# Designs tried in a protein design chat: VH-VL binders against Lysosomal-trafficking regulator (mv). Part 2

Target 1, 99 residues: Lysosomal-trafficking regulator (mv), of Drosophila melanogaster (Fruit fly) (q9w060r2686to2784)
Amino acid sequence: SLNSQILYNFAAKFLPVDGEIEGEIIITDLKLYFLATYRCRYFNVNCDIANITEIWLKRYQHQETAFEILLDTNKSLFFSLQNADDWKIMREVFCDKIV

## First folded at step 6 (VH-VL; framework fv_nivolumab)

Design B11 (from B0 with heavy chain V50A)
Fold by ESMFold2-Fast, scan of step 6:
Structure B11 (fold): chain C 99 residues (1-99), chain A 121 residues (1-121), chain B 107 residues (1-107)
Amino acid sequence: as target 1 above (99 residues)
Amino acid sequence: QVQLVESGGGVVQPGRSLRLDCKASGFTFSDYGMHWVRQAPGKGLEWVAAIWYDGSNKYYADSVKGRFTISRDNSKNTLFLQMNSLRAEDTAVYYCARGRYYDSSGYFDYWGQGTLVTVSS
Amino acid sequence: EIVLTQSPATLSLSPGERATLSCRASQSVSSYLAWYQQKPGQAPRLLIYDASNRATGIPARFSGSGSGTDFTLTISSLEPEDFAVYYCQQYSDSPLTFGQGTKVEIK
């Protein structure tokens, strides 16, 4: 079933340098996807979990619900979660990568 | 202005094949997952199939699995549904719909007008 | 599959009245629930997504609420164009499923 491939699903914002894009983070056993709610250049943002080297806790709009993913290519992806409980799940999933 | 326009519907005999097309305009087609949803006369809505934005992953309802094939051509902004081995219970209006998420978690923000497929002798 | 049960099957009301439509899921869908309006001969139109967010261009008289297994669509004061069939849809789990619909008709 499709649900067996999806481990986690969170409402989120993708935070490029020039704004914010609402969407959803989907985590499978192999990949992290960000699917934008609105038409945008970053709809197809995704990365292989194996390529994530570090995840840093960040603040966004005075809340500790954001994180930055560093990839092995030295590219980074910056997201904020809408729910603090979702961030707790992210920390559990990626506990070995959190700085 | 987002538009989805279906075509290819018609009357077909049981056991035969039909292909539906959905032409998209007004948005970057390759950024979105796409779906087919059908509605039998006088009945409710039933999800049929989904395809990822890049065509790399495809999903089907159990009722059509092995008979229907979803595909897309991003260079032509077109979604397809190839329907083989048609049955009377496949009679429905078929809607093309734009998804927002992976096909197990998507809602549909834009729908086409629908195209009627009638499977009868 | 997650089964969505809408109630009532038919809601008979007069213009100006408040309509309250229910959608119950067989298991939790969190907030991954949408509402659609369908008029005869037309495609469905998205009204509400993520349980409570109004879609672009949808009048303020439409509101959604609920989470988990119990959801409500409210139309605060029915206009003539609101008499239609309404469907809920979950996108928490595959396959994607719809409720059977609630018909809002003139009394």
Scores: ipSAE 0.000, ipTM 0.588, lowest interface PAE 12.2, mean pLDDT 84

Design B12 (from B0 with heavy chain V50L)
Fold by ESMFold2-Fast, scan of step 6:
Structure B12 (fold): chain C 99 residues (1-99), chain A 121 residues (1-121), chain B 107 residues (1-107)
Amino acid sequence: as target 1 above (99 residues)
Amino acid sequence: QVQLVESGGGVVQPGRSLRLDCKASGFTFSDYGMHWVRQAPGKGLEWVALIWYDGSNKYYADSVKGRFTISRDNSKNTLFLQMNSLRAEDTAVYYCARGRYYDSSGYFDYWGQGTLVTVSS
Amino acid sequence: EIVLTQSPATLSLSPGERATLSCRASQSVSSYLAWYQQKPGQAPRLLIYDASNRATGIPARFSGSGSGTDFTLTISSLEPEDFAVYYCQQYSDSPLTFGQGTKVEIK
């Protein structure tokens, strides 16, 4: 019933099977959103935080700035953060889900 | 080998309904957004509808909104287009097309061979 | 909706000649533009995506360029199999739209 407030905002890349999409990750109390830098009405990647089963810390291009979110639907979302400090914050926010 | 095979086209009277199917193989169907694109005889391409990889979001061209419904069954690797209240202007070859992962861009790397729908009295 | 205008409507050339096809958008589509080839009785085939990236299996004679509102597809030396209709398509905004097509025909 209450509007969710933005808690965190990170510059990030969404990493689909064939490429990179630049944007930002926005975290609220209920959801994680990825908003592409060049916004298109059709591009909207999001998940409910409650549906996140596991988060796997990954390397991307020799940097420890990536993570893969595993959802209860067995789908996964793969992201790379632009800033190493943001990666540390993300790790603290989701410490209970990190494998 | 990626394949998209369409079926369900035919001749139908104005005002009636028809369902098109598109059977996918050679890739993980549930990882891709899917689209329907049509082409009237002798005319260009017109985008009709899209559905996200998990079926959660659907979008339609204004010309078909409220009459057509896109859906998918990921367990059967099948895309559907339910066409209601058909009009003569819906006469076209209908193509099933694969979008980008999570349907993020809307360019189409693979297309079916098309199925002809003719709406005539 | 974003309108894509292709020119010329028909391009009459001989094998071996260079073909230059234009696609102009009514507003900026950044680099979210694709090009397709369609032969009679066949489904369209993706040639170029993201304005300049050649799709897998597409010969090097095909190239795309441009950004914003002005885009070009170039075929450096026409082969007999290249005589077809070519469409541009934007995926920057809803609804997805195609140009009206350019027919490349034998002179």
Scores: ipSAE 0.007, ipTM 0.624, lowest interface PAE 9.1, mean pLDDT 85

Design B13 (from B1 with heavy chain V50F)
Fold by ESMFold2-Fast, scan of step 6:
Structure B13 (fold): chain C 99 residues (1-99), chain A 121 residues (1-121), chain B 107 residues (1-107)
Amino acid sequence: as target 1 above (99 residues)
Amino acid sequence: QVQLVESGGGVVQPGRSLRLDCKASGFTFSDYGMHWVRQAPGKGLEWVAFIWYDGSNKYYADSVKGRFTISRDNSKNTLFLQMNSLRAEDTAVYYCARGRYYLSSGYFDYWGQGTLVTVSS
Amino acid sequence: EIVLTQSPATLSLSPGERATLSCRASQSVSSYLAWYQQKPGQAPRLLIYDASNRATGIPARFSGSGSGTDFTLTISSLEPEDFAVYYCQQYSDSPLTFGQGTKVEIK
């Protein structure tokens, strides 16, 4: 399913317009994937890392555990992470893109 | 292997309602988001509506929002489009199509044969 | 919404010739672009996704290229069954949009 080497993975919730879906974020050398935890082969969100223009840190349920990825296509992806260690990894991987 | 079969099309007067069905087979229907795409006679393709794999989220083109309702019954492998307050400009062949990408609804790897809806006064 | 403009509107060629079809987006769609073929009286058929990947069962004579705003579908040598209408479609942003189509017709 993933052709590039996996560099990082961590538990996350994807936050579409009016819902939340549990799964995990997988970061490779070329792409970021979100895969739902249970059977939903259609629920496959991904983007090229090179196309990420900005990452905005957000609050979700009164915690600073969420971020929004803005793509060069004018599309955005909104995620929430479970813990501080995952946040540290995300900030280090995308330090040049965080606003 | 994968099959999508639309039904329910026909001729209807402006202001009336019509329901389209799409019967799926050859894949696990509940694993896929589904779309309706239409094509007016002699014209191009226009995306109409999208529903998530579990039915929890629905999206509509502005031209049909408030008039059309997309729904699904995963136990029957069937997708529906309830069309209310029909207008002459809704005249088209309606296709159901299987999605691939979640967020933008993606591209369509399989299409049904289509069903013609004619709205005339 | 993202507008896709296809050119030419009509391409008149003979079997064996190369067809080159253009699709231009009003803003960047990265590589989130698909191509479909539609024959009279039939549903569209997926040819290319992610700008350059051939769908299962699609002959090697079909190829896609491009990224950002400028995309091309090439048919290296037209077969009789290739005379059809071709549509590009973006899935970078909502709502999903299609180009207006290019008709490839026999000369």
Scores: ipSAE 0.007, ipTM 0.595, lowest interface PAE 10.4, mean pLDDT 84

Design B14 (from B1 with heavy chain S30D)
Fold by ESMFold2-Fast, scan of step 6:
Structure B14 (fold): chain C 99 residues (1-99), chain A 121 residues (1-121), chain B 107 residues (1-107)
Amino acid sequence: as target 1 above (99 residues)
Amino acid sequence: QVQLVESGGGVVQPGRSLRLDCKASGFTFDDYGMHWVRQAPGKGLEWVAVIWYDGSNKYYADSVKGRFTISRDNSKNTLFLQMNSLRAEDTAVYYCARGRYYLSSGYFDYWGQGTLVTVSS
Amino acid sequence: EIVLTQSPATLSLSPGERATLSCRASQSVSSYLAWYQQKPGQAPRLLIYDASNRATGIPARFSGSGSGTDFTLTISSLEPEDFAVYYCQQYSDSPLTFGQGTKVEIK
């Protein structure tokens, strides 16, 4: 499928209430994936980009490198990016969804 | 109609090798990660190996690392498991299973019928 | 590895009764848990994924609940075709692991 093409790939942490999971975010033309690394390599989260309603800037460890994705199902996903350039890409790709 | 059909099982003596094939049809094979899961007679399910949609990454259960090799041929819609240095505890029905879409692994929405591998002397 | 413990090992019930099957994880798997049904001589069949989402074609009498370490599969009213072995499976961490199974058998 053409939707198997990877457009962006960057290191990220998934932030559940009780911890952090290291991995990477992969963005294709239709979907966003989070793939865990290390001992959590099978932890996978994904969503259709069309189902993203809002993206909220958040702080993680007192730095503005985190964001929360709100889906149309009222579920949310909370991530932190390690690289400022990767955050710039996220902001540009999802500029119409950032609150 | 999604179908997965395993073949290549049989009886083999300890220390020898077998190759299992899994032929896929009814879906775009190269959009999915694929897995092997086994079940010893009268026992539960044990995950064996995964291969990503494009063949770029592979992961194995500790019990088979260094002995089994997972591979795929997307042009033929076929998944393979090369089993070397077989042991009695490898005796099981081997299922191929379709993982989560694209690069991920996870739960299995479709399974093949299974092929029996018996390792005995 | 994450160990999944299913209980009871065997559940003996009659058609029409409610079945409640437990799956406990040795550490949190969040909601990354699936349930499968297996009948003798057949491959497993996906029932539930992401702890509570029913797979396509699965009857409404099957429901899943729980998060973290404690999960439940409920069959609200057993039909004759529901007597089978049920497995839970986590996909939160490597390696992928299954519970040992709960056999639901007719009295």
Scores: ipSAE 0.008, ipTM 0.609, lowest interface PAE 10.5, mean pLDDT 83

Design B15 (from B0 with heavy chain R100K, light chain D50R)
Fold by ESMFold2-Fast, scan of step 6:
Structure B15 (fold): chain C 99 residues (1-99), chain A 121 residues (1-121), chain B 107 residues (1-107)
Amino acid sequence: as target 1 above (99 residues)
Amino acid sequence: QVQLVESGGGVVQPGRSLRLDCKASGFTFSDYGMHWVRQAPGKGLEWVAVIWYDGSNKYYADSVKGRFTISRDNSKNTLFLQMNSLRAEDTAVYYCARGKYYDSSGYFDYWGQGTLVTVSS
Amino acid sequence: EIVLTQSPATLSLSPGERATLSCRASQSVSSYLAWYQQKPGQAPRLLIYRASNRATGIPARFSGSGSGTDFTLTISSLEPEDFAVYYCQQYSDSPLTFGQGTKVEIK
């Protein structure tokens, strides 16, 4: 379950083409979730960790706090971490996938 | 500002029932998982129960399972704890606490003042 | 359930001294550990979440460190208002559990 299997959580912004959505990234052994309340509605974006092919560390607003997840489904997810130190944990979790 | 206010505590005899209320203000109540945490006199903190943001899931500590029921009314910004079959061991200050997440997990960023429940003969 | 053991049970210090409080988990909680301060007759106050992140409004003299099973709360220079009971709490696994507390008292 989400509760029992949580390995990491981070305050984060999901960065769609047209804006920012503030929320939390939750990483379990099998999945990565982004959970938020957006426009008075529950918002959930998730993917299986096994489907992640590459992670690109990016700069967002002149800080090294962002990353892009590339999936084998031809889908891309772009996030900004609110705490700069969290990028180190992301690098450790996904060391084999970081480009 | 975030505020949580508990009420309903008092002195009650073993085997009886009591209901605690927690009134929330200063935030969107329906976005958060809510918890009850208790503290026996002179003792440490013990987690009691949680209810998800929408009321869909509830979980309890083994010590209260089957006797206590957590519920919420999002239209009234109110959290409840119905305590049945009370035991002397349930004597404690009961705190309402806001969970960081919408679900059963998390740490508590805001706490109420607490309400004392005394179960004695 | 995950058991949290805090040490020492009581820490007797003077204002201006450094306080170091330990919390040890019976199994790994990764970084899902929070610290709270409680004064007599008051509700607990969140100090640190996710092992090392200070909560909003918490003075810089409070810092948290550790991961896995061994965690530390440090108060670099005790102020009079810091004499209180401190609790650690894990939120890695259900049920949520707290340590038994460390009392920081005036020498």
Scores: ipSAE 0.000, ipTM 0.580, lowest interface PAE 16.4, mean pLDDT 83

Design B16 (from B0 with light chain L96Y)
Fold by ESMFold2-Fast, scan of step 6:
Structure B16 (fold): chain C 99 residues (1-99), chain A 121 residues (1-121), chain B 107 residues (1-107)
Amino acid sequence: as target 1 above (99 residues)
Amino acid sequence: QVQLVESGGGVVQPGRSLRLDCKASGFTFSDYGMHWVRQAPGKGLEWVAVIWYDGSNKYYADSVKGRFTISRDNSKNTLFLQMNSLRAEDTAVYYCARGRYYDSSGYFDYWGQGTLVTVSS
Amino acid sequence: EIVLTQSPATLSLSPGERATLSCRASQSVSSYLAWYQQKPGQAPRLLIYDASNRATGIPARFSGSGSGTDFTLTISSLEPEDFAVYYCQQYSDSPYTFGQGTKVEIK
């Protein structure tokens, strides 16, 4: 469950090394969560907002709707949003971290 | 027929290293996130680390972060825990546990028998 | 981290009696809570997941209830093999955490 107020939510794909997982990104004041829908709702992809060091805008399937989050552990999380409007909002939300 | 079998436990001196293996059988190993959970003698359960089904994401308990490394070899159905800079408080039975299908989170439906690691001076 | 507190620490009962075990979370875990049984020298065994769903092969006498911060495991009529230590575990947030355990022992 989410212990903080939800600020934003977006339909998204989580992009591991080989494949894609459909789900939803949920952003609170403290954390970013990814909740998988098709395979398992509680796919444990989450990070503290404070631990995000950089966000890199990326292409996925020839669309500029993806982004990669770099954490202070040098781990990265790669996501693609389902529509351009949500992607624009995400860019605005994290504009201070985009490189 | 699902089985998880840990090995590699033993007695080690503080500051040394040890590697634990967990051999999986009876299911498609590459479809599941895998965890290590430990239990000190006479104490409760403590989550240690997780690795995703494809090896792409790993998370650790703060107590072991920077010292332990979780890894897997899906071609050999084997999960590993490399333990460096061992301390007396790392003494525990270490269990290999299966997470949920395709995810790294959750409850553990199958556990191995455990392997004892004793860190003594 | 989310702290899980189990009560009582020890529950002394006779076979045939009802056992009620409590698990309280320091923050809401919604329904992302599991219960495990552990006997001496053995690995834990999953009993309940998502607060109230029985795992495969678990007898109907075991039931779970609750949501948010307050959870209960009930054993409707204790069998001899049910005397063990029981742990709750949350998977709402990382790191995953366990309660300290409740020992159910023969009176």
Scores: ipSAE 0.006, ipTM 0.584, lowest interface PAE 10.2, mean pLDDT 84

Design B17 (from B1 with light chain L96F)
Fold by ESMFold2-Fast, scan of step 6:
Structure B17 (fold): chain C 99 residues (1-99), chain A 121 residues (1-121), chain B 107 residues (1-107)
Amino acid sequence: as target 1 above (99 residues)
Amino acid sequence: QVQLVESGGGVVQPGRSLRLDCKASGFTFSDYGMHWVRQAPGKGLEWVAVIWYDGSNKYYADSVKGRFTISRDNSKNTLFLQMNSLRAEDTAVYYCARGRYYLSSGYFDYWGQGTLVTVSS
Amino acid sequence: EIVLTQSPATLSLSPGERATLSCRASQSVSSYLAWYQQKPGQAPRLLIYDASNRATGIPARFSGSGSGTDFTLTISSLEPEDFAVYYCQQYSDSPFTFGQGTKVEIK
């Protein structure tokens, strides 16, 4: 296997249907991870970058950008970023998938 | 428009060294991982090496590890392949190719025209 | 290393016919599979990435399918410019590897 190393990491919120989970998004060369501690437990959501079909822009508060990742299984992951600079990284890494 | 132009190929004797250059234009070079891929005359494609967008990570095929060095100069939009201890089996057209964004893994969306390296006695 | 086996080695067809090219991986590559077209004396050209996504400027007659170990490139109706060698490539694991190629030639 390639020694996958962290390319980017930044603060993010995972947005399930009910609630918010604060954590970090970590991007490697093959995967996107969301890692958090939620209710005193380790929380991990991840996906293969190749399985991402589309990323849809959403708005969350005046100065934050949210986005929804659509997977080839018709599942989706919904996140909000704290800073416009972090969103710029997402746009650059996933420019071919952003709608 | 995206362009990649290789140079530096030629005829060289076994055991000697050669450096290939690849000049990029038409995109932000520092946003992409870059690769070298080679093709021996009449044969298929063989991946050679990759370098990440900032030069921080490099990976090589086993056949060239310890002999070839990939590097880049983002201020000059140029990719390099330093080839040492050349062998007859290194004879090939060498292509530079643009990888998937910043990543070391990926497919190659743009290729240069290739430069021929012939290693013969 | 992951070995990619393409079949057939040569496909002899006429313009207007459908071409179906196979690529089989020795172990799962998920969807990390690309297809390239190469004409004599030219560099390869990206056709398909992530198994099924067409690259920019690639005509709709080219389509890719499959996941895991079995992949297919389909050209629904061959045009004269489509007679070339086609390579599959995996980028799931290092080293990155290519299939041996399928030559699509005029009958």
Scores: ipSAE 0.006, ipTM 0.584, lowest interface PAE 13.2, mean pLDDT 83

Design B2 (from B0 with heavy chain D103F)
Fold by ESMFold2-Fast, scan of step 6:
Structure B2 (fold): chain C 99 residues (1-99), chain A 121 residues (1-121), chain B 107 residues (1-107)
Amino acid sequence: as target 1 above (99 residues)
Amino acid sequence: QVQLVESGGGVVQPGRSLRLDCKASGFTFSDYGMHWVRQAPGKGLEWVAVIWYDGSNKYYADSVKGRFTISRDNSKNTLFLQMNSLRAEDTAVYYCARGRYYFSSGYFDYWGQGTLVTVSS
Amino acid sequence: EIVLTQSPATLSLSPGERATLSCRASQSVSSYLAWYQQKPGQAPRLLIYDASNRATGIPARFSGSGSGTDFTLTISSLEPEDFAVYYCQQYSDSPLTFGQGTKVEIK
């Protein structure tokens, strides 16, 4: 379950290799969650904040609001945020992990 | 078609309890966060409570905290609002609304017809 | 809590005229703002979400704009069925809050 202390929430798209999944990113003190708007195999994608090793700023469909999270398991998660203001907040929150 | 139908409204004395039900159909109920929104006669809209898609998190407006309890039964496609210690200022039409997001944030793409709750002595 | 202030409280217009409704937030809500229409005796109906996206089935004469703290709902040419109360709502932060409403009336 999600920790009770929600720090941030953003409208987002999860970007697997073959599509876009609409949903939202929820950041708590311990975890980052992606919750899809509709049920699919990527309905609930999550990771521990402590397991994030690097965040790479990316573009997606000519938008400057995308980023890729690299986990200590060598798994990566690719997201696009809906607006530039949310992307700026995301960058500030994870400034120590951004490459 | 998406449909939300509220029931359980009525006239009740201050200090008593009432339970509202909202029956959902036309969509996968367990995929959505659900909200209660109320409107006092002649007044604007006031958000009351939210429950996440799986029931794991609940949030309330300060005006109802400790008195109201939101719950859901995903197997029955039903949302509930248990209202305890009712006050005159709780008099309102209560709407069931579907949130687009899974936690305490969201806009409402579908609303029920509303059910009137009148708290009077 | 984030306070939403709508202006004007009442707009008196004739069919065919343009209506411009404002919603101002006490702090930034980014683009997390929706607009609803409510007719007497009816539930609210979603018009606009994420500040500028038109909801399914909503006529093209309705448009939303703005970001941060200043938002506008525009009805380009009023139809008789558009005379109603309009509410803005933010979903950037809890608790969710609505504006007090703008009544668009005939005359």
Scores: ipSAE 0.007, ipTM 0.628, lowest interface PAE 9.4, mean pLDDT 85

Design B3 (from B0 with heavy chain D103E S104T)
Fold by ESMFold2-Fast, scan of step 6:
Structure B3 (fold): chain C 99 residues (1-99), chain A 121 residues (1-121), chain B 107 residues (1-107)
Amino acid sequence: as target 1 above (99 residues)
Amino acid sequence: QVQLVESGGGVVQPGRSLRLDCKASGFTFSDYGMHWVRQAPGKGLEWVAVIWYDGSNKYYADSVKGRFTISRDNSKNTLFLQMNSLRAEDTAVYYCARGRYYETSGYFDYWGQGTLVTVSS
Amino acid sequence: EIVLTQSPATLSLSPGERATLSCRASQSVSSYLAWYQQKPGQAPRLLIYDASNRATGIPARFSGSGSGTDFTLTISSLEPEDFAVYYCQQYSDSPLTFGQGTKVEIK
């Protein structure tokens, strides 16, 4: 479970190339989690905040709602945000990493 | 074993329509995103379209957007590609391919044998 | 879209030799890169996924390496059945794209 303090929580879609998974991004002091129920199963994607090197702003379905998180392992995570307020939080939390 | 079998290819004149079918067997079809990939004679591979496991979302290559429609019938384990307003540059072998959803976001672990579509006047 | 450039276009080698094939992406694809083998008249066959994982049934002589923008497929010792066209493919971003292919042909 989440043992660290939850700082932010907002709705998001995880974007593999051939799909969308509706869920929730949870940001703690140490980690970023994406949590969802997918095909009647618990789904979890996560990374250490310290391992995030860059965040790239992306378009999704003709809107500036998506972003790519690049990890120091050269792995990437793609998400789409649903709300403008969530986007503001993301930009402020990670302003030094946005390209 | 996993099998994908395409059908519906043939020779057709420019501006006409053709529908391709892909029959799947040996796996739970409704668990996988499915793709169409084509290859023009003597050329490389070009991704055409994807449909999600439940049919709810679809994406197309710009070259076919507005002309081709991907669909599926999970009760029949069948993938379709409706091709309208065909052009000479659509001449290719069309493959259906199984996408790896969840672990990977779109490599293809199984391919059909392909069906040839020739658009000529 | 992400453009994949394969080199060389053609590689002429003899059985028993080592083959090294390159794939370069126009922007980072992390490790979301697959390699396929295609023989004349046949569908492509998956060799490598996630840049370095061998697909089920693929011989150990095939190996993949690289991350980000630079990827390599290596065949340590060519067998007669390995003379084919090889394609890389990225699945980091839509649209899905393939390289133009490298033909490995017999000398």
Scores: ipSAE 0.000, ipTM 0.581, lowest interface PAE 12.4, mean pLDDT 84

Design B4 (from B0 with heavy chain D103I S104T)
Fold by ESMFold2-Fast, scan of step 6:
Formats: sequence, structure tokens, C-alpha cells
Structure B4 (fold): chain C 99 residues (1-99), chain A 121 residues (1-121), chain B 107 residues (1-107)
Amino acid sequence: as target 1 above (99 residues)
Amino acid sequence: QVQLVESGGGVVQPGRSLRLDCKASGFTFSDYGMHWVRQAPGKGLEWVAVIWYDGSNKYYADSVKGRFTISRDNSKNTLFLQMNSLRAEDTAVYYCARGRYYITSGYFDYWGQGTLVTVSS
Amino acid sequence: EIVLTQSPATLSLSPGERATLSCRASQSVSSYLAWYQQKPGQAPRLLIYDASNRATGIPARFSGSGSGTDFTLTISSLEPEDFAVYYCQQYSDSPLTFGQGTKVEIK
């Protein structure tokens, strides 16, 4: 559920251990959501921005468009963004958490 | 075949209310975010509102916030726009549109034919 | 909100000519830009999404390019049915916004 005003939207892929899930990242003032496309409508992930401890720059398919987000529970979420411009915006939004 | 059919448009006086319906067919309605987009006569397109696939979240353009209410009935494949306190500047063709990028952001892959709302005295 | 500016406002061309339409954003929209075609009395029709991906059923003569703030829609050789108004739309930030449109008309 989206509980706050949407600040940013990005096309993204969630990257589990096996495969790719197409969707979008939605950032509000309090939360980051990943909402899967219509093919996987019931797959959603979300986290409180306050619970993000680190964001790690990653490569995916030889492009610098991916992030791994580490939560305070030691769980991680791995995403690939569509292009370098989205990646730069994401980096600026979370500049204090980038390692 | 995807179809969206709007109804409920007409001529109404300023300050009055009107409700628009959009009947969807040819796809799983409950899998998609739905939008209203309007176009004043001779003008460009203006986004009005969006509703999440399950009805839990709604967002509005500042020009209609507090006056318009978007809702949906997934059991009837129908989208609604309740328009209250109508103003002359609300005069437009209102389009129902299906959102891609699923829920809240998005481009519109299918549009209804539109229904004309005229607010005049 | 993000303002999209389309140019030119009107493009007067003959069938067979190339049309090039511009859309500029007041701030970066990455590649979250779509193009629509609208004929008089009709609803808009999706042409291009994600700046460069052609929608299902759209002829190969339509192509999109650009990223960030500068986007182009190209029609390589105009057919009679292509004379219409074209709108760009961003979906990077809410509220969703459209350009004012470019009218492609017969010379």
C-alpha cells in the first residue's frame, strides 16, 4: 500500500537469486516500494527508508545501473535500473547511504 | 480485445456535481492502475487522477484535489470519477485510461473514447 | 511539476517527407517519456514508451530517441494518416504531465 506522497518513480528489475522480476521502484518520504508488473502483481517488496543501512553500487550485465540495499535486519534487496540517468537520481536521493 | 467505455457526461451548472463511469472489458481489470485524463476544447491533455489496482491508493492533480473522488468496483470492471463543486474550467472531454508501469506512474496503453462534460450557466 | 515544451507548435509537410518533433523537459525525466498521436474527435493513441520503444501495432516509420531532458519523435516518411497532433508525456514524477502538442499538417 502506498501511504505517502510519491516523490520518485523508476522502472526497475528486482533481482532474486534466480531470474528477474520487472516492475517499478516508488520512493516516498518514508518508504521505498518495489511493485511488480501485471504479470507478477502479487510480488511486492517495501522497506522503510530509515531502515536502510547501506546501498552498494553494483554492476548488472556489464552496466553500472544496479544497487544492493542493505536493511538493518541484514536482509538485502538487489535492483537493476533501466538506465544511467535513473541510477544517478537514485544515488542523489540516497547519497548519505551509498558505500 | 481491450475496451474502455466512458459514460455520464453532460451539461451541468457551476457548483453542481456529476459522476463519470468507465466500463472495462477484454482484460483483468483488477491487475491495473486506472487513470482519468481530460482535455479542454481546443487544448492539450491534463492528467486528473489515478487509483491503484486494488483501490487502496489514490492521487489527484492539484486543480481537482478536494473536489473530485476517484473510485473503482473490481467486481463490475468499472472505474468512477465523482466530480463535485464543478467550475467552468472543468469543461473538457474526460478520458478513462489504463496505466502501464502497473500502478501509479505510467504511460497509457489504452484509452476510452471520452465523455464530454460542459460546465456552463 | 515537470513542464514539457514541444516544438514546433505546427509542422507543415507533404506526404513522403520526414517529420522531426521535439519535446524538452524542465528537468530530467530519464527515459520515462511516451508519445501519443491524436486525430480530431478521437482519443489519443500510444506510439512510443520508454523514450524509444514502439508500442504494439505501431508502424516502423515511427521512432523515438533521447533521454534526460531532450527527446525526439521521428516519422521517417509521412503517410496521409499521420497528419495529426502529437503529445509527449512524462511519468518520472507525479503529477504526470503532457506537452502542449505539435500539430503535423498537410502543406
Scores: ipSAE 0.008, ipTM 0.621, lowest interface PAE 9.8, mean pLDDT 84

